# VH-VL binders against Uncharacterized protein B0228.1, part 1

All scores and structures are predictions.

Target 1, 207 residues: Uncharacterized protein B0228.1, of Caenorhabditis elegans (q09220)
Amino acid sequence: AVVTPSIENHKMENASVTISKVPISHRPRGFTAGSDSKKLAVQRFKLLISDFLSDAQLSKSIDVAAVGMHKGKSMDDILDDVYTRLRRTLSTKQISELAKAQKGLVEDLDEKSAKLVKARVKRMIVYSFDPAAEQIHKYATRPSMAFALIAETINERFVGSVKDLIRDVLTPKEYDIFRKHYHPHIFKLDNIGNNTEAVRTTTHETF
Unless a header shows other numbers, all headers, positions and changes below count from the first letter of the chain; Kabat numbers aren't used for antibody chains.
F, E and O stand for the ipSAE by ESMFold2-Fast, ESMFold2 and OpenDDE, each averaged over both directions (binder to target, target to binder). V2 = 0.75 x the mean of E and O + 0.25 x the DockQ between their complexes.
[cut] stands for letters that were removed.
Atom coordinates printed by the task and the answers are left out, and those that the model quotes come from them; centres of patches stay.

## First folded at step 1 (VH-VL)

Design b11 (framework fv_burosumab)
Fold by ESMFold2-Fast, scan of step 1:
Structure b11 (fold): chain C 207 residues (1-207), chain A 122 residues (1-122), chain B 106 residues (1-106)
Amino acid sequence: as target 1 above (207 residues)
Amino acid sequence: QVQLVQSGAEVKKPGASVKVSCKASGYTFTSYAMHWVRQAPGQGLEWMGIINPSGGSTSNAQKFQGRVTMTRDTSTSTVYMELSSLRSEDTAVYYCTRDYLEYGDRWYFDLWGQGTMVTVSS
Amino acid sequence: AIQLTQSPSSLSASVGDRVTITCRASQGISSYLVWYQQKPGKAPKLLIYDASSLESGVPSRFSGSGSGTDFTLTISSLQPEDFATYYCQQYDSYYTFGPGTKVDIK
């Protein structure tokens, strides 16, 4: 009898196309679509992230990576999925280390692939600020820490801006995302009508 | 040569303010954050705060909030730390030190100024 | 705030001895730990960064190890110029220093 292709088979074929459509010369080094190559990729991914994640976070990351590899996702897409799964369980430093790990991946790529991965890293760059977080002031003096990767779904409870502190590092869209998620009560916000003298002394002290 | 050179020793009365300078040379001034760290006689090291020389943004330790002001002058590659309402317990050697701001592996204090002794006495 | 403790607070040793100094953090700091050497009247000098990486120009007799909460600095064969106070420092959450360990001649 003639076997009719199922919707499931068609979807699985389409899922694997993302890797097969990227020329082999444009794929991250050490990542291939074969089963043995997937096993090696999981081992390389584990080595990349194990030093700064908790055992529970590492276990979740490996599960996410295994699913992504089964679906034929690229390594940078898998890292995006890991950040999404871990979300708010990540400390600020862990987010920074994940961003560095993905930057290291970019350094092994050819020019076209590096540009694509950099764009993907930037797409996910936001800060997650908790009003109680004592580390919030670190970002104000370290623009490089703005390249932290976290899930895009952050509660919009955080509003405000850090005016000059990260805009040189972030795109206008990334700065808008950061501004919306930054908690304003950590920064003194001056009403221009109430304190015009303080505003006049420094243009960098207004939000 | 890569160096941080600080201003000379100061003697102040309680209630006065002191302003210490730190001049950077031999590297790109705006690529490194500058920190201030103090050490009371016979005591350990205490972090006071950080300034980004590029934008002038600062973050200070809670203990010094409201009393410490950090500024910079990019034309002279100099950072300043002003501490107001001086008390006898502010007697210490004050150090400036740098760390790397860019994506890299140098988030530690790799270069230190020689220190500035500030004595607060009546 | 992350607190650091060092053990011992002071020790006496002879030239040629192996010296081990420990630093413990109040919470996990991964490998974000630095070791400094300070001689009387001088600024601190960076020895080890990222818990185990030797700073350029520092003698190979110095080594660091550890991760999480427990860290060690080892001097494999103490030299006369090594008599100093040694400080650990974390940079995971703000910046805090340990109280220091003084290494004196026996």
Scores: ipSAE 0.000, ipTM 0.432, lowest interface PAE 16.4, mean pLDDT 66

Design b2 (framework fv_burosumab)
Fold by ESMFold2-Fast, scan of step 1:
Structure b2 (fold): chain C 207 residues (1-207), chain A 121 residues (1-121), chain B 106 residues (1-106)
Amino acid sequence: as target 1 above (207 residues)
Amino acid sequence: QVQLVQSGAEVKKPGASVKVSCKASGYTFTDYYMHWVRQAPGQGLEWMGIINPSGDSTSNAQKFQGRVTMTRDTSTSTVYMELSSLRSEDTAVYYCARGRYDEWSGYFDYWGQGTMVTVSS
Amino acid sequence: AIQLTQSPSSLSASVGDRVTITCRASQGISSYLVWYQQKPGKAPKLLIYDASSLESGVPSRFSGSGSGTDFTLTISSLQPEDFATYYCQQYNSYLTFGPGTKVDIK
């Protein structure tokens, strides 16, 4: 039996490969302490998958991801680095909450479907960790138009509609499960740009 | 202790290729970028390129594009730099150098001892 | 590409002298500048990173300062073992070295 990669998986994997093909010398640097880009990335990651991680843990995870991106690591390798290092800093309570949230995403799926959903969600999370997506868009005025087009594609995939990204990656069944468990965070991410000119109201956020 | 050990001196004819090795020890090989820097006799330092040992991705200086190939072998913690179409102007000491992790591999904390490559007919 | 210039290209000084070497960038590089020491026949050695941070194991007589486009390396009291060529290097955009400053100790 030959296993054929799904079209959705192929799209996400190609995006990851494209990012890895961007020359290291042309990649934005990682976040410096106190940068606005770093704060925005931490906020996006928190809204997407976890309100129970500390800002310090999220910040460190993004720093690790940024280092991997500059080094030209694949998105899967970057995610593995982030998760490996993050696990060691989690409290017992945080580990329990993370396991509970992960179980909720895949509890209605068979083993094969659960594996695919986990892989696709991991790729989506790594996109949320792209600290440079917005910065790349600002600086994609180099003579190399090929790089500018690649940067724009990365930026659009990262900062565009998260729901559209998820629909492209997941099957209808997988999407229904994901939407059920993470719907509020997806909608918040779709509107994050609307808050760039004003202080975000946190009174409506439940942690 | 961190150590970078390079292969021995090479003498090559113009048009040949040379492959220099750099074996790393004393740290996690895949956590640090490796760079290649050369220095012609009596001249300054010239950056050649960078390799990511984890993913084998590379970025080369424009001057060497098309002639330099960087590779790695994670099982032996070794990085290689192959320079093709050698010219007399390529006569230099070639160094491998480890990039500092905390600063995106932007500068070098450990260097190999250097490999002299002499190109003469 | 960002170009670096160093001044002077060479100097001779006596043991105990205060030596100042300058490095200038063609455009702003914040504090993303390092200094290396290279003794004859040896690989370069990291002295200063992030413009002013002293690398572990480097004698305290070495110090770095500057930001933006103008940087200095200072040796407060030159010693015989400081006979070397000193290179600056930027890592703000791509990677480039300065041409070096040779310090000759009588």
Scores: ipSAE 0.000, ipTM 0.428, lowest interface PAE 16.9, mean pLDDT 67

Design b7 (framework fv_burosumab)
Fold by ESMFold2-Fast, scan of step 1:
Parts: sequence; C-alpha cells; structure tokens
Structure b7 (fold): chain C 207 residues (1-207), chain A 125 residues (1-125), chain B 106 residues (1-106)
Amino acid sequence: as target 1 above (207 residues)
Amino acid sequence: QVQLVQSGAEVKKPGASVKVSCKASGYTFTSYYMHWVRQAPGQGLEWMGIINPSGGYTSNAQKFQGRVTMTRDTSTSTVYMELSSLRSEDTAVYYCARGEYDILTGYRDYYMDVWGQGTMVTVSS
Amino acid sequence: AIQLTQSPSSLSASVGDRVTITCRASQGISDYLVWYQQKPGKAPKLLIYYASSLESGVPSRFSGSGSGTDFTLTISSLQPEDFATYYCQQFNSYLTFGPGTKVDIK
C-alpha cells in the first residue's frame, strides 16, 4: 500500500523553524508554528470539539464546505452554512457540553469580548474538520478537506507575500523539499475530475 | 509593508477630551485586533483596551471604563481612541498596536506585533 | 487581575555580558507571556511570544524560557544596540504589563 509521507518526518521541523522567521503580519491565519504551547492548546480544543461531532457530522461539514467553495461562496458564508448544518444535528447532551466548553473560554471576559469569542467558536467548529498544516497528510484520504485548506489561502495578495518571504529564507533546495512535502497530497487532486482552478494553481504554484 | 500611522501631538486643558487616530495599511484591516496602550513620562506601559475593527466591539480596562471610547472606520482603515474628562495624570504617549489572533482557537492573542509611532498628549492648565 | 513583577528593576552591564531578566506572575499563566524591547523615544518592539518563541528578525542571542509563574529573558552576549528597557506581558487573562527592567551601560 502507498504510505502517506509524514510531514513531521520529512522536514516539517525545519519548515516550522524557517517559517517562524516570516513576520507574523504575513503568516496565514490559523498558522500555529512557533509555539508548542499554542499548538497543544489548539489540538486540545480540536479534540474537545471533535467529541461533539460524529464522523458522519464531520464528513457532512466537509461536503458542505466543498460545495460552497465550488460555488465561489465567501469563507464567512461557507462557515455560516456549515455551522447551521452542525447545530441542527447536535444532541441535547452535545449542545450542553459545547456550551460548557464555550463558557470555559469566556469566563474571564466582559460581555462584548465574550460575544466576539463565541462568534469565533462558531468558525472554529468548521475548522475542526480541517487539520492543521502539520497534519496535511490526512488530506490524502479526504480530498474535500484540501478544498477547505485552499479556501483559507484564497487571498492571493496575502498568500503571495508569505510565499515570497518563505522563499527568501529558504535555500532553493530547502524550498523544493518543503514544497514537495507540504503539497504532495494536494498535488494528487490535480489528477481527479472535481479539481477547481484554485486547487490546480496551488499544486503547481511557484514562488 | 505593514504600517500604523498616528495623529500628531495634542495639548489639552483639564476637563477636555482628546481623540487620537491610527491609520492602518499593508494588511487586511478587519483581520486583526487593535489595542491602545499608553505610557506616562518615565513610567511603564499601561493597557487601555482593545477593539475588533470588523464588528466594532470593544473591551476596555476597568480603570478607563466610562472615560474611553474606541471606534473605527473600515472605509479608511482607521481606529480612534477618545479619552474624556482629562486630568494631569493622563499626560502620556498613546500608542495603537496591532493584535494577533487565531481563528482556530477563538481566543484573542493579547500581544502586539506592530506598533504606531505614538501620540504625545499633554494635559496642562 | 494578574500582576507581573520583574527583577531586577534596573541593571548595568558591559558589551559581551550575559544578561538575565526575570518576570513573575501572581498566578499561573501557562506560557501566555510576551517580551518587548523599548528604546528611549521609540515604540516597543516584540521580541518573544508564548514565553520562548523568537519573533522574526530578532537576533538569536535573545531567548526566553519558563512556564507557569516564573519566566526568564536571556541575552547571551549583550550588544550596544541592546541597551533598552524590557517589558514582560501576560495574555492568559486580558492583558497586563510588568513594570519593566532597564538595561544601562556599565
């Protein structure tokens, strides 16, 4: 059987260190490299949220996101569609547990700040099905997750700036290795029938 | 390039109000929080509050509650901080600073990666 | 509110010296701690975030360590441009700055 390469084992550590040299202002939103504690907190939160979602609910969320991306919807509209779908499928127990988890996130905040965080938790529920960059190898088994990741990078101006900076700090050889290990499974989508232009551009993109 | 440019120095009398502006450029204005921090002459840094430029929601430090108002104009990528009922103790350099956040966690990362140049506000009779 | 203390409040050092600055929190803040550098007449600059992560463009002689309540900023070999005031800041619950540590020429 074909084994999906582990980004961790194939330069993920070096890529993480090198990317940390990119100014924070140019990093993609949701990028967690550069802090072990922050990465751990993100993973713990994803585990908490995943306990509220069955595999079927997660799969449905991915499908809704993929359809929205195919139709050219904004990320905010896609997130709203997914959250609406998820809320209708949550049990009373899951709703109670989610409310308890949300309370833990906001207990030290004033009313307006709590409202902002709750709105972000709504968006994070969608991202619970989209693994962090360090786990991109899992996209090989669920192609629609790659579409969700690509949708996050659709701001071409921002993405271009980040890529140019990464290229500036990596040697050409290091960049080639990083690109191949970061995008190997997204590249596979280039050979399937439901590719978008964004997927094609991302898999063949050069800095 | 990312830049925050603040309005010029102000001299005010006790009891007056001051409104400081901070114009952002080089990034998506609504994708980052904006903090206001002040520093009295020879003293340390003091956090005043935070605004979300997307929704206009604010959270202020308790010490400034009732005296500080933070607003934004998305069409000009500008945030404003208005401080009323000025006292001599309000003499300080006022900074705006961009706050990182992570949509995956839903938390606000209350630390600042880009700072404005500062606005000196002097309160004297 | 979470209170931060820094020690020493000031120190004098020579170029090439190893400098250590300590920040202590009144309660556990995990690694939600940041270090800033401020030179006279200038805005603060981000040095280290999440207790130990070096900001892009910051020289490798700067390092941060610690978790919970006790944190340290280290400059392994002090350079002329490093004479400044250093502030710690927590963001575990809202935001609080330490009082600052001034590093002066000896």
Scores: ipSAE 0.000, ipTM 0.424, lowest interface PAE 15.6, mean pLDDT 64

Design b8 (framework fv_burosumab)
Fold by ESMFold2-Fast, scan of step 1:
Structure b8 (fold): chain C 207 residues (1-207), chain A 126 residues (1-126), chain B 106 residues (1-106)
Amino acid sequence: as target 1 above (207 residues)
Amino acid sequence: QVQLVQSGAEVKKPGASVKVSCKASGYTFTSYDMHWVRQAPGQGLEWMGIINPSGGSTSNAQKFQGRVTMTRDTSTSTVYMELSSLRSEDTAVYYCARDSPYYDFRSGYEYYMDVWGQGTMVTVSS
Amino acid sequence: AIQLTQSPSSLSASVGDRVTITCRASQGISSWLVWYQQKPGKAPKLLIYDASSLESGVPSRFSGSGSGTDFTLTISSLQPEDFATYYCQQFNSYPTFGPGTKVDIK
């Protein structure tokens, strides 16, 4: 029997450190999935993302999804791959929509799987508030639902469900820490989307 | 703000060596590979090589093998490119450029340049 | 090594024109191609990555297409600031550049 890997196997900080230590001569080249995988990706991803992406972004998302589906990845992991690949082309609004789609997948999980996803999201949020610039860069290269959620909070777009997800993932004590120690200058949005709006200093600011 | 600032113009005699510097700021220096690319006057772009600033490993284009040496200093966030045995054909603007921030272990490394230095003119004259 | 060719080597166009530049690879490179713009005396600027993805901050009049060996860069309505040399670059292996296409005023 093959067990689907836990999403906690995709740990962000360790992956970024490992990547920078791999000798150039040992690094793999790019990979492209076949047309059959692309057809499957089109059917699934149209339902999640087509309404808010440009044609070029949608085409790229389909290619990324086809690779993930060919490799047997979960839809949640495929959405993380899509975030990673599109990051510099996404607006704050598009990041929010992808986060909502990913949140919907979390809510469809059984209790055990939902706890693991929430634990991963919490850990990613904690990583992003390390005062060292290195931590935010590592976070930016591994986009996830948590990263999209933080980006939306920074740009102070009142989306409701995105703000609710932060509160649902963090304990009241952790949320107080997040609120008090959030520093907008830590976040570099050039790696996650095309958003030039002013960065805000609090998750509670009213629009 | 991400910036790459290169050393100033150099004039060298044939047979000499030149060492160009590129100081990075505004991002985590060791998390992005750095490319060196040159451009002779009125000509196109030519890739010279790439360096991993974390471990210091390099890969050079075959044309420059044995003549180019790339190094880095992590304490100053600076990469260096040294080209030896200079000839008139080496007269060019030399650029450092930051590698793509994208890597997906599932699809592999992607080597293209998103941020470029201003360039350093190296003139080789007799 | 993967060789890239660009066509035309140069062209003359007027403001408002649609400009198309082609890049051909000596072997299949999937979508592993980028486009750069270079103005005289300046460093290149990334325009398009992964053959068709527009870099953040680049005007929407620029678009890229293609896969395999044949790629195109299109400027839908040429502006005065678009007069420059355009280069393609592949990253299916270590980088190689096309020879460039110079876009001059008519």
Scores: ipSAE 0.000, ipTM 0.444, lowest interface PAE 12.8, mean pLDDT 67

Design i1 (framework fv_ivicentamab_arm2)
Fold by ESMFold2-Fast, scan of step 1:
Structure i1 (fold): chain C 207 residues (1-207), chain A 119 residues (1-119), chain B 110 residues (1-110)
Amino acid sequence: as target 1 above (207 residues)
Amino acid sequence: EVQLVESGGGLVQPGGSLRLSCAASGFTVSSNYMNWVRQAPGKGLEWVSIIYSGGSTDYASWAKGRFTISRDNSKNTLYLQMNSLRAEDTAVYYCARDLYEGYSAFDIWGQGTLVTVSS
Amino acid sequence: AYDMTQSPSTLSASVGDRVTITCQASQSISSWLAWYQQKPGKAPKLLIHKASSLESGVPSRFKGSGSGTEFTLTISSLQPDDFATYYCQQYNSYSGDTYTFGGGTKVEIK
């Protein structure tokens, strides 16, 4: 079978967006953004966020994304830039809706990407009730990572596929421990929405 | 190239103590869940202890209070401190990696080190 | 508190045979079960994780199946290199007895 360049570029950009909404250490493979693929990335980005944002928030998000694309940034870095700005202006309801939208992206991952997400979710839970590691999560959480994982680990309003995803990752005992000993201040939706910026201990992020 | 190499095994009298080492190469122990597993001569495998990437630990019920798992990140080395040793602790002790980045059980094992508890 | 029971403890087979080993958990472990191969004097080698996922470099004649409390390891067309002891292991627990191994099944030449 033959594939047009626009369809190929669209699939590459969509995969990059999906991967960039999971743990920040996982990078998309071999994506090279040309002017055509940048145009498709902007169009896809508009579709991803338009349902949940005000016109002003959407316009600003597009401007931030366009600047990042012009500078040759990865889609992961572009999404992080956008979410960092959006957090300052998002309502609790907008944060909740965005978290629900991120759930779909995580669930559509291929097997290898799903393994990485599952491992990171498990690690987050271990740190949540390991007192020695609590500081790392408080001061090193990236907005893109937080949005991808919040729907899976802390929002108890989510039912069905999100519960199934968590149960596929965690044993019943692990999930029971998480629910009993979870500290909401680490990974709450409202906490993320009210943060000013992702906190870093060095020039790069640490999970 | 990923490897685990155990050392520190030997002959110990009942009631004695021994510390095992497990040197890792090709990966960082602090980035994984690290385990000790033992096997008595002619017997099956028995899990002993785990240290999680964050530093928390867990033990088999029979090991709790006698055995302590630890690591030295600067030396990229895992340890098992064994106290109040008994004849039934005689076994080959393996260190093993549980790769927390995946679904994994124990994907990498060391060669094992023999501990004999005898008078 | 998870008991893992393997059967049989020993089985005799010939090259080319189809061999089946069973592992039963005292409680549901979903799919959190691994299979290991151990040859005399050697460390165990991971064959299968999450009940049915074959490890890289492991021959396709090895197949894992099952979920919940009953699991099987099947070796189709047994090869000389496959005479070894096989262990199942649950990793469904979080703390305490986090990992539990079955008693092992020794596959020996008939």
Scores: ipSAE 0.000, ipTM 0.417, lowest interface PAE 21.5, mean pLDDT 65

Design i10 (framework fv_ivicentamab_arm2)
Fold by ESMFold2-Fast, scan of step 1:
Structure i10 (fold): chain C 207 residues (1-207), chain A 121 residues (1-121), chain B 110 residues (1-110)
Amino acid sequence: as target 1 above (207 residues)
Amino acid sequence: EVQLVESGGGLVQPGGSLRLSCAASGFTVSSYYMNWVRQAPGKGLEWVSIIYSGGSTDYASWAKGRFTISRDNSKNTLYLQMNSLRAEDTAVYYCARESYDFLTGYPFDYWGQGTLVTVSS
Amino acid sequence: AYDMTQSPSTLSASVGDRVTITCQASQSIRSWLAWYQQKPGKAPKLLIHDASSLESGVPSRFKGSGSGTEFTLTISSLQPDDFATYYCQQYDSYPYEGYTFGGGTKVEIK
């Protein structure tokens, strides 16, 4: 099957290009890549979320993720551990605000798709660390960006698992944003002046 | 314990109608996604229809316009109204519950015993 | 549209044999696959969910494996109670194609 990304999400291009400076094939690959790759993945994860977490929350999240990686846990188990620990540090108000963000994320979906998204909101919420109302709204409506950034930084096994998950829980518009983060190099400016933004491209990928 | 018991099957002529019932016990049908699945004699399983917890429905393409899935929450019972029946609709009809556990996924964890629908003149 | 191809359609085996049944999806369904056992005249019974997770009360001789597009059900030491028809089923169904079952594999006595 062929998927054509949309230029409607062109504003995400620069972030995607920045992420793509290190090709996915060169990014850390869980346990097959050794301790240096794990340290790099943790450091890059720290850099990506430092703007959204207090020092204490960041330290706790990094410790939980590092211990899980060291013990050979699956990324799903690590995300559950991180979510559980963060939830213990969140106020009732913050939990309520995250629940409202979840409702906003699923509002355009039918009930079956909403069920799938709700089942995986724990993972998406982990990527909306230290939520203020503005940040919750931003990442609830653009979870693919935060999710893809963190997933691609951690390791290839996580990326593989999460990519399959992302494809099945995102809207077509959100998937376009994810596609740009995954394949930023395939987007080009329109050379004949029809559009100075990224143009649509096609790829041989299952949606 | 969870139980699903189907009824309402029987012999009908082509063009006729039948209403199948699936009585649930041990859980509340409105809290789960509920499905109908059929099996023609000597053949495999074929999905028919779903009703979501919120009341929305979906159907196999061949069932659209002829079959209607519904539920009565006060009776904790699932229904399948079948109209314009054809010989090809001859099958055992099962109701089935989808698991709703964030940890285990969405398989059909409980099935009824089935009710036979025979369409012949 | 997820097509599920199951093989073999019939399998002859003796008590104590190892039997394997394969299920192939026309596109990736991740691990969103269940295996059901159906005895003559009875409703299907869930054996395995999420490709490899055994349901409570199901004997440990049953094992599921695979992900993406290729899945296998293995019975390590066939017992008399295991002669039945087995079905795989995907529940990934995005965008909204409904659920699809494999054609079934009948495990019968040699």
Scores: ipSAE 0.000, ipTM 0.434, lowest interface PAE 15.9, mean pLDDT 63

Design i2 (framework fv_ivicentamab_arm2)
Fold by ESMFold2-Fast, scan of step 1:
Structure i2 (fold): chain C 207 residues (1-207), chain A 121 residues (1-121), chain B 110 residues (1-110)
Amino acid sequence: as target 1 above (207 residues)
Amino acid sequence: EVQLVESGGGLVQPGGSLRLSCAASGFTFSSYYMNWVRQAPGKGLEWVSIIYSGGDTDYASWAKGRFTISRDNSKNTLYLQMNSLRAEDTAVYYCARGEYYDSRGYYFDYWGQGTLVTVSS
Amino acid sequence: AYDMTQSPSTLSASVGDRVTITCQASQSISSYLAWYQQKPGKAPKLLIHDASSLESGVPSRFKGSGSGTEFTLTISSLQPDDFATYYCQQYDSYSPTWYTFGGGTKVEIK
């Protein structure tokens, strides 16, 4: 069977249901980025808030990814399938915008831009299937909501450490700010299935 | 340009403790994830622990409760506190810098020379 | 757990030989695999990351290939400087363990 998620599956609330249907081995454990690269950190943050893809393109990307997950493909193979499908629907303007998010202006658009577009699309698709990274940014001003989302993500939608997600998404300076405010509590979220109740109790006590 | 220099190794009795240091230079230490990797005499490489730029840590299952990784960004120094040492902990301990490519994992692009820890009566 | 099986454990070769070392993952790790060279008494040195990406300063006779579960490191024409132990390492973030090294392959003079 093929899984065809609705456009609503791009939302955090719907992502939990979609992600719970994905084999645990296909769930993002975390992300990596160029270390000590201010450019890469800025690019990661821009990817979280970028809204350059149409709703139809996002829906199609999710559909392609869901089919790959249903077939048991590796995450890299799934991301390559998504990029291949999206490349056919991306306008020249959208390709240019994707390239700008990575390296700014590139001299060889035909070759270098394709590689940069692939990397950017992969990160955007990963964020769609692991929306805790995106939602932590959105809910930074609401610490209690951020912790609730993190607890849900660990138990239902993410194999791995919340610390890894936060580190991979935030710039070093942003991570330092997040760590100072939230770090005393995030250690409770590192064990899959073990800390949800403790986290909610702590969140209610502190926020 | 990038340098990692370990120190603090030596002979220690079973049940004893040692603190290893790794002095980093030639890069922005505070922005990198740092690792300890060990190698018993004549054996292969074994990952011990990682500390992230934000100060969070992860450990090999056998290291939890006995080893503590830490960093001092003002001194560009990485540490490994080793407690309740056993003969099986005898190894050269390497400091290694984590580096990225694309969206997954960390490979180790620079390594220190290593420091030998011998646990023997 | 993502076990990494490296073969052979020891390989005897002569200068000028083509040497091939294999690394097998128990589960797919896509291309998230690095190769390291370690000479006696020295720290490991990164040769290749992401299965096939050669590090700067590493001679072009070193080639990495493979994806998924099977990977190879090939030295097209062995030089005296290449007698060393080689290790593969998975760094796939989907692994329930953080980092796993292969057992190593010692390339020694015939």
Scores: ipSAE 0.000, ipTM 0.440, lowest interface PAE 17.2, mean pLDDT 65

Design i3 (framework fv_ivicentamab_arm2)
Fold by ESMFold2-Fast, scan of step 1:
Structure i3 (fold): chain C 207 residues (1-207), chain A 119 residues (1-119), chain B 110 residues (1-110)
Amino acid sequence: as target 1 above (207 residues)
Amino acid sequence: EVQLVESGGGLVQPGGSLRLSCAASGFTVSDNYMNWVRQAPGKGLEWVSIIYSGGSTDYASWAKGRFTISRDNSKNTLYLQMNSLRAEDTAVYYCAREWYRDYGYFDYWGQGTLVTVSS
Amino acid sequence: AYDMTQSPSTLSASVGDRVTITCQASQSISDWLAWYQQKPGKAPKLLIHKASSLESGVPSRFKGSGSGTEFTLTISSLQPDDFATYYCQQYNSYPETSYTFGGGTKVEIK
């Protein structure tokens, strides 16, 4: 039989030379990885995210990842679980860096997988600091509140631009809403505090 | 081939009104951000107004309350309604296109239409 | 509002000359600046966007440089087709701030 695992499942199996030699179709669902295979997958996952997380956040992420792997979840689902558990403790810079890392993975993905990664990245960026995020399924209904809070937090904590990532993820209509009420310079930070204060004040006044 | 063709300019008395049209071909107006830019005789360029792909609008501070930008998607045409015209509004008016994902600069311009407000 | 100061207002040059035009913003606009060429009786034509990105079909003798508050447009070897007026334009704006153009630089035959 021809086995064509998804990129995420293939990547996790490749973490273990032993398990990768056994076709996926011959592995029981929910029992697909032994303890050693799970340890290798966790180590690979740790290397993927460790540059972006504190020691405390990394420890929590490893616990969440281990549970997800035990339950046979995909890497995308595991990353969603990690994000959900850490969301309130993640800085805007950590969210932006994780989103950029995930965007890089899209280059190797099929169309369906790429759409899922883009949807997740968009959700992370748009809803991360909106106080009403749990009640908003589409930021288009409250773009000013969602983008204002994200812009303020990015301006305070993120020293790089997420403009290109947002451009690639948003639809033309969503980008139009963003462009109408928010300025390109909000996503470009000077290393001077005065510029950060000016941009933050302007963002408040644009609602 | 992208083209923008303005019309509707002419001589008008101070306090009068005029409506400019900009017919687009080779692309869809509603997919892009569309602008009006003017140039007084012998002077520089001055931004007037924008209509975003979603239909929202913005204006130069001096144009607010007097000028209205709009479009008719079925005719692929951009408009500028100008009211309470003054001598200082005398200028060639250009329509200009921005690409919605790489916005802020104007990649195509019309030929311009002259509006003369008599003293 | 951003004030865009362009200099010189007029310069006389000969074919083959190197020409430099300067554009200064009253506050930082990062690299959100475009350059346009306008010939008499014609609409402006885009030459450069994002301070230094040359438009397709524009000759390589045109070069944009700069960031922050000071920008330059250089024509390395002036050709007959280059006698025109050049404008810079900032597009780093607030909802209450218009796109702003420089005053223009007329490059005329010496």
Scores: ipSAE 0.000, ipTM 0.432, lowest interface PAE 18.3, mean pLDDT 67

